# VHH binders against o75319: the designs that were tried, part 194

Target 1, 181 residues: o75319
Amino acid sequence: GNHIPERWKDYLPVGQRMPGTRFIAFKVPLQKSFEKKLAPEECFSPLDLFNKIREQNEELGLIIDLTYTQRYYKPEDLPETVPYLKIFTVGHQVPDDETIFKFKHAVNGFLKENKDNDKLIGVHCTHGLNRTGYLICRYLIDVEGVRPDDAIELFNRCRGHCLERQNYIEDLQNGPIRKNW
Key: E = the ipSAE of ESMFold2; O = the ipSAE of OpenDDE; V2 = 0.75 times the mean of E and O plus 0.25 times the DockQ between their complexes.

## First folded at step 13 (VHH; framework vhh_4orz_3)

Design id8 (at its last look DockQ between E and O 0.90; V2 from the best seeds 0.83)
Fold by ESMFold2, look of step 13:
Structure id8 (fold): chain B 181 residues (1-181), chain A 120 residues (1-120)
Amino acid sequence: as target 1 above (181 residues)
Amino acid sequence: EVQLVESGGGLVQAGGSLRLFCAASGFTFSDYSMAWLRQAPGKRREWVALITSGGYTSYADSVKDRFTISRDNAKNTVSLQMNSLKPEDTAIYFCARYSDDDLGQPFDYWGQGTQVTVSS
């Protein structure tokens, strides 16, 4: 059984590019085996992801998959030329320092290798909201020096949905700066 | 119907070891990440170990380096090797299926649990 994640249908498939950054957030695309339980307008496949990015006149240069599972789609379902990176991130809790470090390292590596283009880093967890928003905001705060409330507001506006988990919000606003980059 | 059945619990002295087993049925086991949780007397249930279908593992700080989660996708089993047991590890241990859902319940199915008691 391929259960559709709870409330997955309630979220916009893909957000907007976050201005001044290379980030775009989206919910997890679902492979064909899930479509039996979805109306056609509810489908959001790996191909649909790329079509929606193209409709925004953008191009993905990296996908960072934060899900702690491998059941939603296979990396082979993505275009061959788009790098894919899995960072298994446990949900419901603030990501640990090792996970934060891996995310920062991946983003910094991408920015160095892509300084001569404008391709985007696509980031998703299951809903593209809590884990995704936390790690993007953590990067902006710790590495780019963005104020916590500004990072959160930017993410919420561009994702089209607000960060929901209070422990993530409190850690971003009041928690320690992580100086591991 | 999803079923998770734990076994291997019991009494052990501090410093000892136990191995817990979980038999899974009623779903495509190799599609799902799995977990062990525990509930100590008077406390809330907490996860202690997670494992993806591909074998990537994560542990709670309190059990890191002492517990090892593993799985056998051919036999639909998950196990938890518990070494250097402490009285604070006394709890009912549950095998659970991880939903990977930040919005809903993080664990959507679990068994009845198996008691582990660590005496000093």
Scores: ipSAE 0.752, ipTM 0.894, lowest interface PAE 1.1, mean pLDDT 92
Fold by OpenDDE, look of step 13:
Structure id8 (fold): chain B 181 residues (1-181), chain A 120 residues (1-120)
Amino acid sequence: as target 1 above (181 residues)
Amino acid sequence: EVQLVESGGGLVQAGGSLRLFCAASGFTFSDYSMAWLRQAPGKRREWVALITSGGYTSYADSVKDRFTISRDNAKNTVSLQMNSLKPEDTAIYFCARYSDDDLGQPFDYWGQGTQVTVSS
């Protein structure tokens, strides 16, 4: 059957916009087939994602999906008006330079094309925490010149949960700057 | 019941090739990413190759350009073509389902494994 990720229910479905940025992080929405294993109040579908974003008086302009699976939901479950980008990212390990570059390129492209609006870049992995937090922070550090600790703190505060993987934190704090697009 | 059954292992000389197979059952195969892992004597189990349902692949640096992972969703199989084998590739190779559960076990099921021995 469809396995619900460990502790998925314990994490806030959607974070808050990161001040000074266009980023918002959220946990993976789950398609209908998962609902039978969840209480109604625990359900978080692609539709629920957009409703929650709207409740914050925000609008998504791009979704970046970092999961390395396709079992959670289908891109067709999203409104056609919001672009969907898949960047397959292996969990548990620090993303490689190619993955980092793809993410930066996507973000910069979006910002260039969306200068006339305030739409958000929605980023998620499974829990919207580790891979998501790393790549957002890596962008802020490498491209925006933000101090690593400030980037991490900002992400954690806005997501409502802290990055958990030490290798990610260590790489952000002490690792080299990666090539920018 | 989820089942993964590996086959194709054996003894091969350095520079040789092997092709491993995995037959999957007990779940919707096309919904899941699949993986090959290996465990050498005295070492930790490590993933060597991943493949998404749509055919996107990733490889460990140690096997990149030598190993190729593929899948057949119609037959519920995943394969690992291993070329230019080295003695350090000697290990038990496991077929695994990759769930992408970050905070849990990302490889939630795997088979009994098949022995691959590369002689110098």
Scores: ipSAE 0.866, ipTM 0.932, lowest interface PAE 0.5, mean pLDDT 96
ESMFold2 (binder alone), look of step 13: mean pLDDT 83; pTM 0.835

Design id9 (at its last look DockQ between E and O 0.90; V2 from the best seeds 0.77)
Fold by ESMFold2, look of step 13:
Structure id9 (fold): chain B 181 residues (1-181), chain A 120 residues (1-120)
Amino acid sequence: as target 1 above (181 residues)
Amino acid sequence: EVQLVESGGGLVQAGGSLRLFCAASGFTFSDYSMAWLRQAPGKRREWVALITDSGYTSYADSVKDRFTISRDNAKNTVSLQMNSLKPEDTAIYFCARYSDDDLGHPFDYWGQGTQVTVSS
């Protein structure tokens, strides 16, 4: 429906490309029906997303949507040239192993299919921070061997907001490496 | 205003089955993901089942393969089929609307609950 997600206005719409990776994070874009509840400067639609990415001289090659709902926008609101993947991810808890594996599989598939270009993987949840940051960092740690604190620092800096959930941070820093296969 | 009203609770013998219902009003039900939570005596409230606006479901490990969440968008209802009930399933069961918020309140509305008591 038309209810703006709590605290959604408090976050920058789109982060910056994470150097050395193919990731960019953003908050959930909101379809046109939400705009009646927003000042013009507060709007962040699917179209606005692509305009902001282009303004950074970047191009999206995949959007991974981690929200546990379909009410914010429809895949039809996205250009048909950009693949869209929904991974229903329950919030507040550390994502389960099945969710982590689905994310890793999607990223690895993208990198294989896009080895000859520089397109980005856009990742979002509702606020583009906690579930998004966790799964990006989990990928960097488990698949690319990045140290946990380095992954978290990189994400926080490029998103423009720090990871908020303590249980996610603690799992990234102190939890086990998860299987990649 | 948003209203969620649970029904179908009661006393049931261990191993038995029970079906809970939640009637929703005051919002566009088909647009929202919904949940069942429970609170056992002396315990914290925990979610047990979630269902998206599109029908995708998730379950707590303790109830997987025994509980089934479903929804009927035409009737604005969520239901919870509970099979193979155990004494540890004894709790007040709440229907809730899921906010999909990682840090704030994960559920923005819930009902008064319905008591489920499993005895042997």
Scores: ipSAE 0.684, ipTM 0.867, lowest interface PAE 1.4, mean pLDDT 92
Fold by OpenDDE, look of step 13:
Structure id9 (fold): chain B 181 residues (1-181), chain A 120 residues (1-120)
Amino acid sequence: as target 1 above (181 residues)
Amino acid sequence: EVQLVESGGGLVQAGGSLRLFCAASGFTFSDYSMAWLRQAPGKRREWVALITDSGYTSYADSVKDRFTISRDNAKNTVSLQMNSLKPEDTAIYFCARYSDDDLGHPFDYWGQGTQVTVSS
């Protein structure tokens, strides 16, 4: 139940807002039951997430959780004012078209309903890197028309860590555009 | 100690059915996603079915609509119902714990496996 993901401690808890977008990526926050296995300075709870976002003078408007488990934290651990969306996403493999579509649809829906504010879309998987980076970049490429290398560079710079999965990078650079609806 | 023990494998004719079982122990079963993997002779091990701790399921394209993964948290078991079996399904089938680790191996524990042979 409270096993810390491998190398989870090595990654920055929260990235920076991606300029020109409403995206911010972060690693998975961990509920209280994990704290006994962490040093105080290593802890990163749902509460810590929101504190860190505020420190950046930002506000979360949506959280998209891409993990393929629910053991890390509960939606009830989040403020009621911030919608939570679960998109179960298998790691290591390129997300399928359905997963990509679900992500795009959620993002577009948020943007449509939040034109009057500047709230952010928070996206995370376990480390907030590979699955998270792929889907954000896929959106920027397919929907916003961003050049793949620019999208990847932007994500990496803002997250503070680089996408590591070669199959994800190759699909972003050379793969086909996925349907947007 | 984490243990996963598979059972239910055997010989079956094409078009037939088998049900595999996995008994899990040594961890909080209800907190973990589980999977079935298989490895055919000369081929890489591949996952065929996943089930989250909450019961959400995913399938490889090759087994979709034929295989069904389920779990019983009260009994700490995972099952794989295999219908419309094909010779191509012949493999050693492994029960595995899905760690959801982005960087390491996605399956951190698996059993000894059970042989499934589908004859023409």
Scores: ipSAE 0.755, ipTM 0.891, lowest interface PAE 0.7, mean pLDDT 95
ESMFold2 (binder alone), look of step 13: mean pLDDT 84; pTM 0.836

Design ld1 (at its last fold request DockQ between E and O 0.93; V2 from the best seeds 0.86)
Fold by ESMFold2, fold request of step 17:
Structure ld1 (fold): chain B 181 residues (1-181), chain A 120 residues (1-120)
Amino acid sequence: as target 1 above (181 residues)
Amino acid sequence: EVQLVESGGGLVQAGGSLRLFCAASGFTFSKYAMAWLRQAPGKRREWVALITSGDRTDYADSVKDRFTISRDNAKNTVSLQMNSLKPEDTAIYFCAARQFPYMNTEYDYWGQGTQVTVSS
């Protein structure tokens, strides 16, 4: 049903723009039907997302949704000016090479289409932390050539929460560079 | 204030070698990708070599296997070893910095350049 995802209330709704990048991470926004189970200060709707981004003097140019479900909000309720992309990402194992490739391709396409503006790629899974952090860090490591520990530190600081899943952290730190194209 | 200062340029015979250095200050050098670019007289500035913050390297086809970029985070320096030099390598060589070489389309910082002249 419309029950709140486990531990969702424990996470900050929206992180900060990762400096020098086009990324911002957030937890999944929840449509109005979920608000019956939330205190007013706990609500985080798609509208709340866009308001919080605007309050940071930023603008979203793409939302990448890493969840395996459509129950949290309806993509058609997002502004038509903001492209939306779903990349189904399984939640408990390191994302496979096809998923990583799709994420890298989406980022590359965004950068080409948005080279003349400063809009952000919003990335979320359920909590905006483990799958989100893994794929952002994988991009920074594989494509941008950033040291694994520096990518992880940047994500953790800007999200406001540290990556939690040890298999993800181990793969980022010690796993192979994945091919980009 | 941020500074990138190139050195090591000069006149060299074709087939010879030269090593350029770039000293960086005023920013967190280890977090930046570093690049060498060059501009020959009457031509547009072109990319030559890249070293990422994680020490991965890439080169323009015209210099591959002849030039080697390296960095020393302890000394905040990047260098370009240039071997088997050709007259077409004659140019002003610039050191430049940006955090994310694929995501950032522009460089944040530039040096003043150092002249390399390769005589035939």
Scores: ipSAE 0.813, ipTM 0.910, lowest interface PAE 0.6, mean pLDDT 93
Fold by OpenDDE, fold request of step 17:
Formats: structure tokens, C-alpha cells, sequence
Structure ld1 (fold): chain B 181 residues (1-181), chain A 120 residues (1-120)
């Protein structure tokens, strides 16, 4: 189906690069079939994503899709030069250890393979906020040893929206460190 | 202007102790991981210890259980307590800063270094 996700229009399409990291968060781009239900200025397609990234003088080197559906766009809608990774992540609940591990592993692999460039890891869920923010922050906390509040603040500032889910925030702030391997 | 200034180095006998300090200014210290590195004569610079912005610590195997890294965000300082010093620990010790210690390969800021000499 081409039903527009609830509140999808309320969020900035693309955030800013998180300084010092390779992360950038964005809301899910929608394939052309969704455009019929959107005003022109509300449209945000895979093509629009890349245009906006370029406008920031950045380049995507990987897209991590955390949505729990495949109805929003097709990997074929992306440039062949940009790897696409799907990590099915259930909404509203704290990602499980396996999901966290998959995310960390993907990020670490990217960093290892992209030492010679400055390409970004684009991460998105539906709104590019809660699941996205949690996993990015979880990485910074668990792997980089960042203080939870600092990680959250950094993400929120760069995304242009704040994490909304209290269970995510609580887990980041007070939850246990997850294994990195 | 960013500055990292090391102090506390000197001459010490084997088995002795020293405490190095690094005073930071010009950047948001609390958001950075701090590290100590050292370079002995004729050898490559090597990593010694790390403390993340979240106060997690890591050490090179050669100094584990002998050295302790700590930080004071209120004073913008990082310290390295060095116990049971060995002649092999003789080197110039550098303080360095990096916001994200693992996903980046380079440090953002460096100190001038302080000499540590351990006599046998």
C-alpha cells in the first residue's frame, strides 16, 4: 500500500551529519506511488534524499533501513554505488540484542571498509527518529563510550527533532551496555 | 586556541611511580575521549591508555594493572598514574584528544609531550 505513515510529514526529511561521526539520519523516503497523496513540497523520494545530502556537501556510503516493512521504497530506487542494508526493526519497543548487534556490526564493517573516504552512513526508520536515534545512540554509548545524555543530545540536535519514546531514552540512559561482538 | 599541556614527567627509579597531568583548554573537554601515547627513542609512537567521554577506560597490555588513566572534567584535566615503572616505560608521553576514539583514526588535538625516564 501507499498509505503515508502517520506524522511522517511532521519531521524534517534529512538531518545533519553528526559531527565527528559518519552518521546522518533521515525519515523514510517514499517511492513515486506515494506522491499522489502528498503536496509537491511534502514529497521526499529516494532521489530527493540524495539531492538533499548533496546540498549538505556530503555523500552517502551506506543506507541502513530500520523500517519493519518494504513498502516505502525499493532498493532499486537507490544508486547502485550505495549499499543498502535492511535491518527489520519493530517499532515502539527497544530493539533487541540481535538488532543492536546487527547495527553495530554493519557500522563497524562500514568504517573498516571506508577508512579512505568521508562517506556517511545514512540511517532511517519511518520517521528517522526513535528507532534510528536509539541505535545510533546505542552505538555511541556502547562502542564509543559516550555519555548517554551527550549521545542523545548530539543526535537530537543533528536530527532536528528529539527522541520521543521514553522507553528508548530510559534504556539508553540507564540500561545495560550491549555486547559489541 | 586549543591547548593540551602535559606535566609531571621526570626521572624515577625502576619500581617507582609518577603521575602525569594534561591540562586542556579551547574545546569542550567533557565531550572528548582523552588518551596517553608515548614514544621511546628509536621506536614508534604507541598508544598507552584511553578514557572515553563516558569515563570508560582502556589500556595497552604493556601497562595494564600498572597505569591508571583518569579525568577531571571540572578542571579539564586528564591524568596518568604510573606505578611499578620499568626502564621500558622511558619515553616522551603525549596527551591527545579525540571525540570518538574508535570510529576515527586520528586525534584532533595533541600536547607537546613530557619526558619520563625510568632508571634501572
Amino acid sequence: as target 1 above (181 residues)
Amino acid sequence: EVQLVESGGGLVQAGGSLRLFCAASGFTFSKYAMAWLRQAPGKRREWVALITSGDRTDYADSVKDRFTISRDNAKNTVSLQMNSLKPEDTAIYFCAARQFPYMNTEYDYWGQGTQVTVSS
Scores: ipSAE 0.886, ipTM 0.938, lowest interface PAE 0.5, mean pLDDT 96
ESMFold2, look of step 13: ipSAE 0.801; ipTM 0.904
ESMFold2 (binder alone), look of step 13: mean pLDDT 86; pTM 0.875
OpenDDE, look of step 13: ipSAE 0.872; ipTM 0.932
ESMFold2, look of step 15: ipSAE 0.783; ipTM 0.895
ESMFold2 (binder alone), look of step 15: mean pLDDT 87; pTM 0.875
OpenDDE, look of step 15: ipSAE 0.876; ipTM 0.934
ESMFold2, look of step 16: ipSAE 0.783; ipTM 0.894
ESMFold2 (binder alone), look of step 16: mean pLDDT 86; pTM 0.874
OpenDDE, look of step 16: ipSAE 0.857; ipTM 0.924
ESMFold2, fold request of step 17: ipSAE 0.766, 0.780; ipTM 0.889, 0.901
ESMFold2 (binder alone), fold request of step 17: mean pLDDT 87, 87, 86; pTM 0.876, 0.876, 0.870
OpenDDE, fold request of step 17: ipSAE 0.885, 0.886; ipTM 0.938, 0.938
ESMFold2, fold request of step 22: ipSAE 0.770, 0.790, 0.793; ipTM 0.892, 0.894, 0.901
ESMFold2 (binder alone), fold request of step 22: mean pLDDT 86, 87, 86; pTM 0.877, 0.877, 0.875
OpenDDE, fold request of step 22: ipSAE 0.885, 0.884, 0.884; ipTM 0.938, 0.937, 0.937

Design ld10 (at its last look DockQ between E and O 0.92; V2 from the best seeds 0.82)
Fold by ESMFold2, look of step 13:
Structure ld10 (fold): chain B 181 residues (1-181), chain A 120 residues (1-120)
Amino acid sequence: as target 1 above (181 residues)
Amino acid sequence: EVQLVESGGGLVQAGGSLRLFCAASGFTFTKYAMAWLRQAPGKRREWVALITSGGRTDYADSVKDRFTISRDNAKNTVSLQMNSLKPEDTAIYFCAARQFPYMNTEYDYWGQGTQVTVSS
């Protein structure tokens, strides 16, 4: 059904742009059918997402949806000029190398196509925290060569919530060295 | 005030070596990728070497295996060891900084440059 995801109400809808990057993280927007179960101040629809981004004087150029389901909103509910990409990412375990590669490839493709603008990559899972934070940090560490703790600190501060899953944190800090190709 | 100050340039004969230094101040050095670029007279500025905030290095093909970039986070310095120098390495060498070398299209900070002249 249209059950509100567990603890979804506890998270800020949208974070802040991660300074110097093209990333912004948010929790999954919920289509209108979910609003029966929400107080007005709790609502966060696809339209609300775009309004909140605009309020930050930013613009989305890509949405990467990391959820394993499509029940929360339909891609057709997004503006046509904003590309949408689903990368099915298993929760609770560290994403496999193929998933990490898909994410890196999507980011690199976006950067090439958007080199002459300042549009953002919006990334979300259900809560916009664990899978989202892991893959953003994995990109910053592996591609940009950022120190793991600096990547984690930047994500946590800009999302407004800390990465929660210890296996993700451990893999970011001490996991195997990964190649980008 | 942010400063990047290069030193170690000079005149050297072909086949010789030089070591350049860049002293950084006024920003959180450990969070920045550092790069060396160079500009020969009448030519476009070109990238030479990169060291990320996490210490990963990369080099232009023209200097690979001859130049080595390194950083000292305790001293806020970046160095460029240049071996087997050629006359075509003659240029003003600049130190530059940006946080995310593949995502950022521009550098945040630049040094004033140091001249390297390689004679035949």
Scores: ipSAE 0.750, ipTM 0.886, lowest interface PAE 0.8, mean pLDDT 92
Fold by OpenDDE, look of step 13:
Structure ld10 (fold): chain B 181 residues (1-181), chain A 120 residues (1-120)
Amino acid sequence: as target 1 above (181 residues)
Amino acid sequence: EVQLVESGGGLVQAGGSLRLFCAASGFTFTKYAMAWLRQAPGKRREWVALITSGGRTDYADSVKDRFTISRDNAKNTVSLQMNSLKPEDTAIYFCAARQFPYMNTEYDYWGQGTQVTVSS
């Protein structure tokens, strides 16, 4: 249906580029059918996403959608020039090894193919916070060898909201490194 | 002002050991991966060793099990212990820094280098 996700209005639509990385996080954009349930200033469509990214003088090169549903928007709502990748990711639970691997593989593939530009990897779940933050931090920790606390701090600062789920934070801080290939 | 200053280079006999140091200043050292690279005469610069901000280490195959990279965050230094040195290890050794060692292709900061010469 066209129900607005719980607490969706509470989060900033788009974060900032994470300095030194190609990551930017945002909450899920909602297709036009949701607009009738929102005030004009609350609306955040796929078009709005790209406008906000442009306002930051950035360009999206890839969108990774971590939501566990397809009801929010259609890939057809995106420009054809921007690849769209769906990784169904269950909420509230620490992502499994397969999900983590899929994410890492997608990021690494993008970086390999986009060495000649500065386009961004846009990552979102429903709120663009917990699942999104976990996987981005997991990548920085596992692949870039960053200290967990530094990764978390960087993500929180750039997203404008802090990771909320203690199980995610605990796994990032004290959990094992996951397989990179 | 950002500075990376190498020290510890010199002349050593084959099979000998040297320890290189790099002192960093002017940036948040603890948030950067540190690397050693080397350049021999007439050869391209090559990567030797890396230590991430989180403390993970990585080595080129040519120096693996002979060289050890370490860092002291309290002193803002990175070290390279070089054992079982070979004539082919002769080069200028550079200290370099970058925040994300694998995502980015370029280093943010470089030292001026220190000469290491291994005689036969």
Scores: ipSAE 0.822, ipTM 0.911, lowest interface PAE 0.5, mean pLDDT 95
ESMFold2 (binder alone), look of step 13: mean pLDDT 87; pTM 0.876

Design ld11 (at its last look DockQ between E and O 0.94; V2 from the best seeds 0.82)
Fold by ESMFold2, look of step 13:
Structure ld11 (fold): chain B 181 residues (1-181), chain A 120 residues (1-120)
Amino acid sequence: as target 1 above (181 residues)
Amino acid sequence: EVQLVESGGGLVQAGGSLRLFCAASGFTFNKYAMAWLRQAPGKRREWVALITSGGRTDYADSVKDRFTISRDNAKNTVSLQMNSLKPEDTAIYFCAARQFPYMNTEYDYWGQGTQVTVSS
């Protein structure tokens, strides 16, 4: 069946807006078919995502889905007014340059199209932590010129969980800066 | 109270050099990107140079290879070394700060400006 992703229950559903940025991170929402396997307090649906964002007095203007599957929910489960972008990102390894470029391009395009509002880019993988944190931090380091440790600290604090995979952390701290263009 | 205080402006002969200095206080300086902008008489304010919180630099094409921006996080200062000055560089120069130079469209803090005049 529709198995709940391993350890998915252990993570806060939605983080906080990262101050000064347009980013907010969250774990993958699960469509209603998964709710048979969840207690009511464990549910986190696409609707729940938008309710939680609204409760923070924020509004999503883009969702970037980094998962390698569409079994968790369908884009049709999202409001038609919110753009959705899938960037297939392989887990367990540092994302390749093509994936990093796609993410940077998506963020850049969003910023241009949304320069006159304060809408957020929602980013998620399965848990909203390792792949999500890596790509957000990579953007902050490569594009905005932020120190690696400052980017990681900001992400960790706002997500409510620390980046876990050491190969990602080591690449952010000590790896090469990737070209933006 | 947040302050950005520029200094080092003045009158200089074309081809000469000048060093501008900006002292910052009242905020977490090392988390901010710093920039220099300038406004010539009768013209719009234009960006000149930036240095990110991580120390990376960028320059307007008109000043590239002549100007160098630098920062000292221990002293909360940013500097602009201006070489090979031209009369077209005559302007009021402003120090400004924002956290994320490509994501933030507005600056959080501005200095009062310092006048640079380059005589032909």
Scores: ipSAE 0.726, ipTM 0.870, lowest interface PAE 0.8, mean pLDDT 92
Fold by OpenDDE, look of step 13:
Structure ld11 (fold): chain B 181 residues (1-181), chain A 120 residues (1-120)
Amino acid sequence: as target 1 above (181 residues)
Amino acid sequence: EVQLVESGGGLVQAGGSLRLFCAASGFTFNKYAMAWLRQAPGKRREWVALITSGGRTDYADSVKDRFTISRDNAKNTVSLQMNSLKPEDTAIYFCAARQFPYMNTEYDYWGQGTQVTVSS
């Protein structure tokens, strides 16, 4: 249905590029059918996403959708020039190894194919915070060898909101490194 | 001003050891991965060793088990312990820095290099 996700309005629609990386996080854009339930200033559509990215003088090269539903928007709502990847990610629990691997693989593939440009990897879940932040930080920790606290701080600063889930934070800080292959 | 200054190079006999140092200044050292690269006469520059900001290490196959990279964040230094040196290790050794060592292919900062010569 067209039910607005809980607390969706409380989060900034789009974060900032994470310096030194190709990552940008944002909350889920909502298709037009949701606009009836929103004030004009609260609306955040796929079109709005691209406009906001452009305002930052950036360009999206890939969208990774971590939501566990397909009701928010359709891939057809996106420009054909921007590939869309769905990774169904269950909320509230630490992503499993398969999910982490899928994310890493997608990121690595993008980087390999986009060495000649500076396009961004846009990552979102519902709020673009917990699942999104975990997987981005997991990548930086596992692949880039970044200190967990540095990864978390960087993400929080750039997203404009802090990771909220203690189990995610704990896993990032003290959990094992996940396989990269 | 950003500076990377290498030291510790010199002449050594085959089988000997050297320890290279790189002193960093002008940037947030503990947020960067540090690397050693080398260039022999008439050859391309090659990667030797890496230590991430988190402290993980990686080595080229040619130096694995002989060389050890380490860092001291309190002193803003990175070191390369070179054991069992071979004539093939003769090169100018460079210290370099980049924040994300695998995502980015370019280094942000470079030293001027230090000469290492291994005699037969």
Scores: ipSAE 0.826, ipTM 0.913, lowest interface PAE 0.5, mean pLDDT 95
ESMFold2 (binder alone), look of step 13: mean pLDDT 87; pTM 0.877

